VH-VL binders against q8ixk2r445to577. Designs and how they scored, part 126

Target 1, 133 residues: q8ixk2r445to577
Amino acid sequence: FFGMLQNKGLTDYCFDYNPPDENQIVGHQVILYLCHGMGQNQFFEYTSQKEIRYNTHQPEGCIAVEAGMDTLIMHLCEETAPENQKFILQEDGSLFHEQSKKCVQAARKESSDSFVPLLRDCTNSDHQKWFFK

## First folded at step 7 (VH-VL)

Design kk52 (framework fv_axatilimab)
Fold by ESMFold2-Fast, scan of step 7:
Structure kk52 (fold): chain C 133 residues (1-133), chain A 120 residues (1-120), chain B 107 residues (1-107)
Amino acid sequence: as target 1 above (133 residues)
Amino acid sequence: EVTLKESGPALVKPTQTLTLTCTFSGFSLSTYGMGVGWIRQPPGKALEWLANIYWDDEKYYNPSLKNRLTISKDTSKNQVVLTMTNMDPVDTATYYCAHKLYPGRAFDIWGQGTMVTVSS
Amino acid sequence: DIQMTQSPSSLSASVGDRVTITCLASQGISYYLAWYQQKPGKAPKLLIYAASTLQSGVPSRFSGSGSGTDYTLTISSLQPEDFATYYCQQWYSTPWTFGGGTKVEIK
């Protein structure tokens, strides 16, 4: 699968990665923004290794969650996907982070007027359901 | 569908407190992602954002005015109230309330506006 | 605070003309830009959000483009009902700020 990774509950919101500095692609949080159809910052690829890749810039980035954290952060892709970079897109649309056993949920960033994907206990909420458009 | 209407006094004296009410229909502020903001426009000038409140009671204020502004909601009455203290003639403007479907999204539906004149 | 600078502040045009209005942000706003149209005595109407997405019901002659700090609103063929004041707005960060407005007048 590849394209814009859209939330079922937040109808118009997509995964978006816009690093503050084009020279520093790694280490920043993935956000959710209105799906604009312009590719670039919203174009992601789901791989056979269960990675969510951001390949708009070089070097390629892979979404990861660090141990004990709930935020999705951009890291460099590795030859063999580490466990913290593996997400299982399930039949019901849930995006399951295998290492933490939690699901990716669209949520408001604390004290901010923006949405972000966060790890939360898995529920049957539409805010935890995703699809490629 | 979604409609909003502002109400409040047309004339306010300097130093008084302004209270404006936004009454709406077609959505609920108990619904996830819903918000209402206030924007003003002095005669012949540009739009200025004042404050915003969301379904979860998160509030945002324009920092240049935050010591003067309070925003609150009454979900059961479908109302949002803005108060602004220590009114001055420069605060003369048309005041609008507007709907936001999601946090961070543009104001998609606006009330008709209410003109507030501040003079002695 | 992010400052939004619109240019020109006013312009005169004829029906059928192509009109371009620009909006410059003091820092990158990553497509978090909206365009509004305001007619005399009326509330603003949302035309475009996310820099380039037309609001439902807005005619296709309106288009938005841009990235980073530089954004444009284009009206490909001006109609009589398009004479109005246009405003840009960023919502990338609070406080949300509007441009100074561009008045499109009959030539």
Scores: ipSAE 0.051, ipTM 0.690, lowest interface PAE 6.3, mean pLDDT 87

Design kk53 (framework fv_axatilimab)
Fold by ESMFold2-Fast, scan of step 7:
Structure kk53 (fold): chain C 133 residues (1-133), chain A 120 residues (1-120), chain B 107 residues (1-107)
Amino acid sequence: as target 1 above (133 residues)
Amino acid sequence: EVTLKESGPALVKPTQTLTLTCTFSGFSLSTYGMGVGWIRQPPGKALEWLANIYWDDEKYYNPSLKNRLTISKDTSKNQVVLTMTNMDPVDTATYYCAHKLYPGRAFDIWGQGTMVTVSS
Amino acid sequence: DIQMTQSPSSLSASVGDRVTITCLASQGISYYLAWYQQKPGKAPKLLIYAASTLQSGVPSRFSGSGSGTDYTLTISSLQPEDFATYYCQQSYSTPWTFGGGTKVEIK
C-alpha cells in the first residue's frame, strides 16, 4: 500500500510530514493536514515489515513512537524494522502499534490549531480508522 | 444552510469596550469540529483575524491586540460573543464573524459584517 | 508572525483574460493557504483552501497552485462577475494572516 494515509472520521485529513530542513528528515512530529493530492509531504508507503515509510527524501524516514510517548515521530529507517516502528493496519482500518498495544487516533494537538495522530486506547471510533488513497 | 449575522453598536467612543454578538444557524457549536472566528477590515484596508473559538471551547487570539480580546460561546443560544476593550479610532472597521469547520481549514461561510465607527 | 505579501496590489483586465495573482509567505506554510474573493460592500467568499482545493460551487476557471512559500491564484478566462479584490490567507500558524489584497479592475 502507498499513497495518502487518510482518516475515516476526519474525512478530509491525511498523515502529513513537512520537515523544516529537507536535508534533515528525522526528529519531528507527524501531523494531520487537509488531503491535497499533491504528493510530497503526504506520500507514505506501508511496507511488508509493517513500517509507515516517508520516502519523499533520502534517506527514508520511518514513523516511530518512543517508549512512554503518544506522539508519532519520524525516525531513520533500519534494515530490520525495530518494534517501535511497527504498525499493524487491521481489517477494520485500525492502525495498531503492537509494542504499546494502542491505536493511532486523529486528535487535536493541545493548545494548537492542528490535528495530529496520537496513540490512544483502542476503540471502535472512526477517528482511529485509516486507509490509503 | 449555514448563516451567521453580526450585531452590536455602530458607534463607540474612545476608551469604551465593544461587544459584538454573532448569531448563527445551520450548525451547533456543540458539534465536533465546528468553530467560529472574528475578522475585521478597516475601510479600504486588508482583512485582519481577531479571534476564534471551537466546539471544545479552545480559544485563539491575535497576540497583536495585547489582551484586549475575549471570545465566548453560548451553545444554547447559537451565539458567539467578542469583547474588545479600550477602543481607539484605529479600530474603526467592518467586523465579520465566520464559520470554520475543523482546525486548519479556512473560513467558509461569512456573516454580512457590521460596521463599527470609533469616534468622539 | 507569518507575513503574507500579495502581488500585484491591483491590475486591469478585460473579460476573457487570464489573470494570475501571487502570494508569498515569509516562511513555509505547507499548503495551509486559502483564497477569498470580495466584492465592494460584501463579505469575503471562500474560493480555494488547502492551496488548490476548490470550495463547493466555485467555477472551475479558478485554480490554485504553489508550494512552500510561493502560491498562485489563476482565473483562466475572466468573467464580468470576477472583478473584485482577492485575498490570500495562511492558516498554518496563529495568528492567521491575510495578504494585502489584489484588486482586479475592468480595463
Scores: ipSAE 0.267, ipTM 0.774, lowest interface PAE 3.9, mean pLDDT 89

Design kk54 (framework fv_axatilimab)
Fold by ESMFold2-Fast, scan of step 7:
Structure kk54 (fold): chain C 133 residues (1-133), chain A 120 residues (1-120), chain B 107 residues (1-107)
Amino acid sequence: as target 1 above (133 residues)
Amino acid sequence: EVTLKESGPALVKPTQTLTLTCTFSGFSLSTYGMGVGWIRQPPGKALEWLANIYWDDEKYYNPSLKNRLTISKDTSKNQVVLTMTNMDPVDTATYYCAHKLYPGRAFDIWGQGTMVTVSS
Amino acid sequence: DIQMTQSPSSLSASVGDRVTITCLASQGISYYLAWYQQKPGKAPKLLIYAASTLQSGVPSRFSGSGSGTDYTLTISSLQPEDFATYYCQQRYSTPWTFGGGTKVEIK
């Protein structure tokens, strides 16, 4: 699967990665933004290793959740995907982070005019359902 | 159908506080993702964003005016209120309230605007 | 604050013309750009958001493009109802700043 990763409940919002500094593209939080259809910031690949890969910038990035955190952060991809970079895209559209046993949910970023994907207890809400366009 | 309408005084004296009310229909500001903002436009000049409030009571203000602005909502009345202190003739403008769906989205539906003149 | 510069500030055009308006941001805004149309005495109307996504009900002759700091609004074949002032707005960070406007006048 590849393309724009869109939320079912939060209509027209897609995974988006727009690092503040174009020369330092890893270590920042993944956000949600209106799906614009132009690729780049919103183009992701779901791999056979269960990674959500970002190939628009060099080096290639892979979405990860750091220990004890609930935010999705861009890390460097590794030859063998570490457990914190593995997400299971289930048949119902839920995106399950196996290491934490939590689901990716579209949620408001505190003190910011933006939505972000966050790890939350799995509730089967449409805000936890995703698909590639 | 979403509609918004601004109301408030047409004339304000220098140093007074302006209070504007936005009354809306077609959505609830308790609904996930809903927001209302205020934008102004001096005669013949460009648009200037003032403040925004969301369903979860998160508030954002233009930093240039933050110490003068307060935005609040009354969900039961379908109203958003903006107050602006210490009015000056340069604050003469048409004031608009506008709807937006979700953080990050543009203002998709605007009220007709209310003209506020600041003079003696 | 992010500064938004529109060019031209005004232009004269005839019905049927292709019209191009540009918007330059003082820093990269990652497609966080909207375009509005305003007719004299009326409230602005949203045309485009997320740089290139047409608002529902907006005619297909309007299109948006661009990336980074440089964005363009194009009207492929100007109609009589399109004579108006157009504004861009960056949505990347608060305050959400508008461009100075481009007035499209009848030739």
Scores: ipSAE 0.170, ipTM 0.741, lowest interface PAE 4.5, mean pLDDT 88

Design kk55 (framework fv_axatilimab)
Fold by ESMFold2-Fast, scan of step 7:
Structure kk55 (fold): chain C 133 residues (1-133), chain A 120 residues (1-120), chain B 107 residues (1-107)
Amino acid sequence: as target 1 above (133 residues)
Amino acid sequence: EVTLKESGPALVKPTQTLTLTCTFSGFSLSTYGMGVGWIRQPPGKALEWLANIYWDDEKYYNPSLKNRLTISKDTSKNQVVLTMTNMDPVDTATYYCAHKLYPGRAFDIWGQGTMVTVSS
Amino acid sequence: DIQMTQSPSSLSASVGDRVTITCLASQGISYYLAWYQQKPGKAPKLLIYAASTLQSGVPSRFSGSGSGTDYTLTISSLQPEDFATYYCQQHWSTPWTFGGGTKVEIK
């Protein structure tokens, strides 16, 4: 699977990674932004190791759960994916994080005019349903 | 069909407080993701964003206006109110309210605007 | 604050001409850019959002492109009803800021 990772509840929003400082590609929070179909920052690959890879820059980035938090950040991909970088895209569209037993939900970032993917208790909400297009 | 209309005084004296009301139809500010913002335009000049309010009552203000602005909503009346204190002739402008579909979106539907002149 | 610089400030063109308007941000804005059209005495109308996505009902002769700090609005074949002032806006970070505007006059 590869392409735009879109939210079912926020119908026009996609996973997006575009750090403000290009000299430091990893370490910044993954956001949700309008699906624009313009290149690099919204194109992701879902791998057999259950990684969500960002291949626009070298070295390649992998979405990871930030230590001790519910936020998703960009980290360096490892030869063997660590548990904090593994997400199961389930048949119902939920994106399940095995290590925490939580699901990725489209949510508003506190005190910010933006949406972000966050870990939340799993529900049947369309805001927790994702698909590649 | 989303529509918005601004209302308020056409003339304001220096030091007075301006209160503008945006009345809208075709959406509700109880609906997830909905927002309304205020933008102004002095005669012959560029657009300047003032404030924004969302369905969850989260508020954003232009920091250059130094605590002069208050934005609030009355969901049951389909209204958003902007208050601006200590008016000055430089604040003479057409004031617009506009719909915003979700955080991160642009202002897609605008009211017709209301002209506010500040003079003695 | 992010400063938006539009160029040119004004231009005159003939019907059928290709017109380009440029918007430069003082820092990267990650495609959080919109273009508005404003006709004399009227409210602005949204043309394009997310740098390149046409708002419903906007003619296909309008297109947007760009990335990072540099964005362009193109009108492929100027029509009489395109007489207007065009504004770009970044909504990457507050305060959201507009460009100075580009006035397009049809000869």
Scores: ipSAE 0.307, ipTM 0.788, lowest interface PAE 3.0, mean pLDDT 89

Design kk56 (framework fv_axatilimab)
Fold by ESMFold2-Fast, scan of step 7:
Structure kk56 (fold): chain C 133 residues (1-133), chain A 120 residues (1-120), chain B 107 residues (1-107)
Amino acid sequence: as target 1 above (133 residues)
Amino acid sequence: EVTLKESGPALVKPTQTLTLTCTFSGFSLSTYGMGVGWIRQPPGKALEWLANIYWDDEKYYNPSLKNRLTISKDTSKNQVVLTMTNMDPVDTATYYCAHKLYPGRAFDIWGQGTMVTVSS
Amino acid sequence: DIQMTQSPSSLSASVGDRVTITCLASQGISYYLAWYQQKPGKAPKLLIYAASTLQSGVPSRFSGSGSGTDYTLTISSLQPEDFATYYCQQHRSTPWTFGGGTKVEIK
């Protein structure tokens, strides 16, 4: 699977990552933005090791969640995917973060005019359902 | 169909407070994702964003206007109110309210605007 | 604050011409860019959002492109109703800022 990772509930919104400069690829929060179809900051790859990879820059980034946090952050990919970088894309579209046992949900970022993917308790909400386009 | 209309005084004296009301139809500010913003335009000049309010009552203000602005909503009346204190002749402008569907989107439907002149 | 600079401030064109307007952001805005059209005495009308997505009902002669800090609005074949002032807006970070405007006048 690769392409734009789009939300079923917020039908216009896709995973988006655009670091502030080319020399700092990692450490920033993944956001949701209107799906624009131009690749680059919205082009992700779901790997056989259950990683969500961002391949626009080198070195390649992998989405991770720090222990005790609910935000998705870009980290450097590793030869063997650590548990905090593994997401199970289930048949119903849920994106399950196995280490935390939570699901990725499209949500409002507080005090910011943006939507972000956050870890929340798993529900049947369309805001927790994702697909590659 | 989404429509918005601004109302308020056409003339304001220096140091007075301006209160503008945006009355809208075709959507509700109780609906997830809905927002309304205020933008102004002095005669012959560029657009300047002032404030925004969302369905969840989260508010945003242009920091250059230093505590002069208050935005509020009355969801039952389909109204958003902007208050601006200590008016100055430089605040003479056409004031617009506009609809914003979601955080991160642009202002898609605008009111006709209301001209406010600040003079003695 | 993110500063938006439009070029040119004004241009003269004839019906049928290809018109290009540019917008430069003082920092990367990740496609959070909108274009508005404003006719004299009227409110602005949204043409394009997310840098390249046409608002419903906007003619296909309007197109947007760009990435990072550099964005362009193109009108492929100017029509009489297109003589107006055009504004770009970054909506990535508050305060949301507009360009100075580009007035498209009859040649």
Scores: ipSAE 0.369, ipTM 0.815, lowest interface PAE 3.3, mean pLDDT 90

Design kk57 (framework fv_axatilimab)
Fold by ESMFold2-Fast, scan of step 7:
Structure kk57 (fold): chain C 133 residues (1-133), chain A 120 residues (1-120), chain B 107 residues (1-107)
Amino acid sequence: as target 1 above (133 residues)
Amino acid sequence: EVTLKESGPALVKPTQTLTLTCTFSGFSLSTYGMGVGWIRQPPGKALEWLANIYWDDEKYYNPSLKNRLTISKDTSKNQVVLTMTNMDPVDTATYYCAHKLYPGRAFDIWGQGTMVTVSS
Amino acid sequence: DIQMTQSPSSLSASVGDRVTITCLASQGISYYLAWYQQKPGKAPKLLIYAASTLQSGVPSRFSGSGSGTDYTLTISSLQPEDFATYYCQQHFSTPWTFGGGTKVEIK
């Protein structure tokens, strides 16, 4: 699968990665933004290794969650995906983070007028359901 | 249909505190993503954003009016209240409340506005 | 704070004209740009948000474009009801700031 990764509950919002410095693509938080259909910063690939890959820049980035954290951060992709970079996209649209046993949820970023994907206890909420468009 | 209406005093004396109430219908501030903001416009001038409150009680204020503004909500009454201290003649403006569907969105439905004049 | 510079401050046009209004942000706002129409004595009406997304019920003659710091509102064929003041607003980061407005007057 590849394309814009859209939230089922937050109808108009897609995964978006737009770091302040385009020459240093790793280390920043993934956000959610209105799906604009322009690709680029909203274009992601879901791989057979269960990675969510950002391929628009070199080196390629892979979404990860650091131990004890709930935010999705861009890391460098590795030849063998580490556990913190593995997300299982399930039949119901939930995006399960294997290492933490939590699900990716669309949520408001604290002290910011924006939405972000965060790890939360898994529920049957539409805010935890995702699909590629 | 979403509707909002501002209410409060039309005349305020310098140094006094202004309290404005926004009463709305067609949505609830208990609904995920909903917000209400306040914007003002002095006669013949541009729009200026003042404050915003969301369903989760997160509040935002214009730093230029630091320590003068307080925004609160009463979800059961469908009301948002803005309080502004130490009023000055330069604060004379039409005050609007407006609906905001989600964080990151624009103000899509506005009240009619209420004119507040600050003078002795 | 992000400063929004709107141009022109006013223009005169005739029915049927193509009208273009520009808005410049002091830093990149990643398409978080809205356009409002305000008629005398009335509240502003949202026309466009996210730079190019038309608000429900707004006529198709209105369009928005742009990226980064540079945004444009276009009215393809001006109608009598379009004579108004237009404002841009960045809704990227607080404080949300508005442009100075562009008054579209009858020629």
Scores: ipSAE 0.339, ipTM 0.797, lowest interface PAE 3.0, mean pLDDT 89

Design kk58 (framework fv_axatilimab)
Fold by ESMFold2-Fast, scan of step 7:
Structure kk58 (fold): chain C 133 residues (1-133), chain A 120 residues (1-120), chain B 107 residues (1-107)
Amino acid sequence: as target 1 above (133 residues)
Amino acid sequence: EVTLKESGPALVKPTQTLTLTCTFSGFSLSTYGMGVGWIRQPPGKALEWLANIYWDDEKYYNPSLKNRLTISKDTSKNQVVLTMTNMDPVDTATYYCAHKLYPGRAFDIWGQGTMVTVSS
Amino acid sequence: DIQMTQSPSSLSASVGDRVTITCLASQGISYYLAWYQQKPGKAPKLLIYAASTLQSGVPSRFSGSGSGTDYTLTISSLQPEDFATYYCQQHHSTPWTFGGGTKVEIK
């Protein structure tokens, strides 16, 4: 799977990663932004190792969640995917983060007037359902 | 169709409190993501954002107004109310309320505006 | 606060001209930029959001581009109804700030 990772509940919003400084590609939060259809900062790949890869920049980034946190942060990809970078894309569209046992949900980000993907207890909410387009 | 309309006094004396009401139709502030903001424009000047309230009752204020602002909503009446204390002649402006579909969206539909003059 | 610097403050143009207006943010705003058109005595009208997405019903002669801190509004072939004041707005971080406006006047 590859493409723009779009939310079922927030139908206009896609995973987005566009750090302002290309020399600091690691450590920034993944956000949700209006789907613009141009790929680039909204183009991701779901891999056989259960990674969500950002292929637009070199070195390639992989989405991770640090222990005890709920935000999705860009890390460098590793030869063998660490547990904090593994997401199970389920048949119903949920993204299950194996290490935390939580699901990725579209949620409001305070202070930036944006939505972000956050880890939350798993529910059947459409805000927790994702698909590639 | 989304519509908004501002109402309130046309004339306010210095030191008084201004209360403006935004009455809207075509959406509900109980709908996930929805918000309403207030923007003002002094005669011949640029636009200035004042405050915003979202469906989940999160509130945002322009810090330059020194805590003079309060925004609230009455979801059952389809109304958003802005209060501004200690009015001064420099606060003379057209005041607008506007719809926001989701956080991250622009103000897509605006009311016609209501002119507020602050004078003794 | 994020400062929005809009240029030029005014310009004179003729029907059929290509018009460009620029907006510079004091820090990166990640495409969180909108363009509004305001005619005298009227409320602003949203033209473009997400830097480059046309609001429904807006003529295709309007286009937006840019990334990071630098954004541009282009009117490819100016029409009589396009004489107005244009404002950019960042909605990346509160307080959400507007540019100073660009008045497009008849030449």
Scores: ipSAE 0.299, ipTM 0.782, lowest interface PAE 3.2, mean pLDDT 89

Design kk59 (framework fv_axatilimab)
Fold by ESMFold2-Fast, scan of step 7:
Structure kk59 (fold): chain C 133 residues (1-133), chain A 120 residues (1-120), chain B 107 residues (1-107)
Amino acid sequence: as target 1 above (133 residues)
Amino acid sequence: EVTLKESGPALVKPTQTLTLTCTFSGFSLSTYGMGVGWIRQPPGKALEWLANIYWDDEKYYNPSLKNRLTISKDTSKNQVVLTMTNMDPVDTATYYCAHKLYPGRAFDIWGQGTMVTVSS
Amino acid sequence: DIQMTQSPSSLSASVGDRVTITCLASQGISYYLAWYQQKPGKAPKLLIYAASTLQSGVPSRFSGSGSGTDYTLTISSLQPEDFATYYCQQHYDTPWTFGGGTKVEIK
């Protein structure tokens, strides 16, 4: 799959990565923003290694969750995908992070006028359902 | 459909407190993602955002006016109230309330506005 | 605070003309830009949000583009009902700030 990763419950919101410094493209939190398809910040690739790649910049970034954390951050992709970078896109649209046994949910960023994808206990909520384009 | 209407006094004396009410229909502030904001426009000048409140009672204020502003909601009455203390003639403006769907969105539906004149 | 600068402050155009209005942000706003139309004596009407997404019911002659700090509203073929003042707004970070406005007068 390649394209804009949209949330079913949070209509018209897509995974978005726009680092503040073009020379430092990793280390920042992935956010959710209105799907617009302009530029490169909303295009991701779901790979056979279960990675969510941000490959519109070089070097390529891969979404990861650090142990014990619930935020999705951009890391450098590796030759063999580490466990913290693997997300299972299930047939019901759930995006399951196997290492933590949690699902990616569209949620309010604390004390901010923004939404972000966060790891939460898996539910049948449409806010945990994702699809490309 | 979504509609909003502002109400409050047309004339306010300097140093008084202004209280404006936004009454709306077509949505509920108990619905996930819903918000209502206040924006003002002095005669012949640009728009200035004042405050915003969301379904989860999270509040945002323009920092230049924060110590003068209070925003609150009454979800059961479909109302949002803005109070602004210590009114000054430069606060003369048309005051609007507007609907906002989700954090990060723009104000998509606006009330007609209510003119507030501050003079002695 | 993010400062928004609009240009021009006013223009006159004929029906059928292509009109372009520019908005400059003092810092990158990542496509968090909206355009509003305001007719004399009326409330603003949202035309475009997320820099390029048309609000439901807005005619296709209106379009938005841009990235980073530089954004543009284009009216491809001006109509008599487009006489209005247009405002940009960054909705990236609070306080949300508006441009100074551009008055479009139909000759």
Scores: ipSAE 0.368, ipTM 0.808, lowest interface PAE 3.1, mean pLDDT 90

Design kk6 (framework fv_axatilimab)
Fold by ESMFold2-Fast, scan of step 7:
Structure kk6 (fold): chain C 133 residues (1-133), chain A 120 residues (1-120), chain B 107 residues (1-107)
Amino acid sequence: as target 1 above (133 residues)
Amino acid sequence: EVTLKESGPALVKPTQTLTLTCTFSGFSLSTYGMGVGWIRQPPGKALEWLANIYWDDEKYYNPSLKNRLTISKDTSKNQVVLTMTNMDPVDTATYYCAHKLYPGRAFDIWGQGTMVTVSS
Amino acid sequence: DIQMTQSPSSLSASVGDRVTITCLASQGIQYYLAWYQQKPGKAPKLLIYAASTLQSGVPSRFSGSGSGTDYTLTISSLQPEDFATYYCQQHYSTPWTFGGGTKVEIK
């Protein structure tokens, strides 16, 4: 699967990563933004290792969740995907983070006029359902 | 169909407090993602954003009007109220309320505006 | 605060002309740019948001483009009802700021 990773519940919002430097893609939070299809920032690949890769830049980035955190952050991809970078895209569209046993949910970023993907307890909410466009 | 309408006094004296009410239909501020903002425009000048409130009661204010603005909502009445203290002739403007579908979106549907003149 | 600079402040055009209006942000705004049309005595009408997404019901002769700090509104073939003042707005970071406006006048 590749393409724009869109939320079912949050109308027209997609995974978006806007690194401040195209040659340094790590350390920043993944956000949600209107699906425009114009920038490289919205193109992701779901791999056989259950990674969500941002490979429009070099070195390639992989979405991860740090221990004790609920935010999705860009890390460097590894030859063998570590557990904190593994997301199971289920048939119902849920995106299950294996290490934490939580699901990715579209949510309001506190103190900001923006949406972000966050880890939350798994529910049957459309805000936890994702698909590649 | 989403509609909004502003109401309040047409004339305000210097130092008084202005209270404006936005009454709307076609959406609820209990619905996920909904917001209402206030924007003003002095005669012949550009638009200036004042304040915004969302379905989850999160509030934003223009810092240039620090401590003068309060925004609140009454979800059961479909109303948003803006108060602005210590009015000055420079605050003479048409005041608009507008709908905002989600955080990060623009103001998509506007009320007709209400003219407020500040003079003695 | 993010400063929005529009150019030109006014222009004269004829029906059928291609009109372009530019909006410059003092810092990057990540495509969070909207364009509004305002006719005398009326409320602004949203034309475009997210730099290039046309609002429902807006004619296809209106288009938006740009990235980073530099954005453009284009009217491909000006119609009589398009004579108005146009405003850009960054909706990226509060306070949300508007440009000074561009008045499109009859030539």
Scores: ipSAE 0.387, ipTM 0.806, lowest interface PAE 2.4, mean pLDDT 89

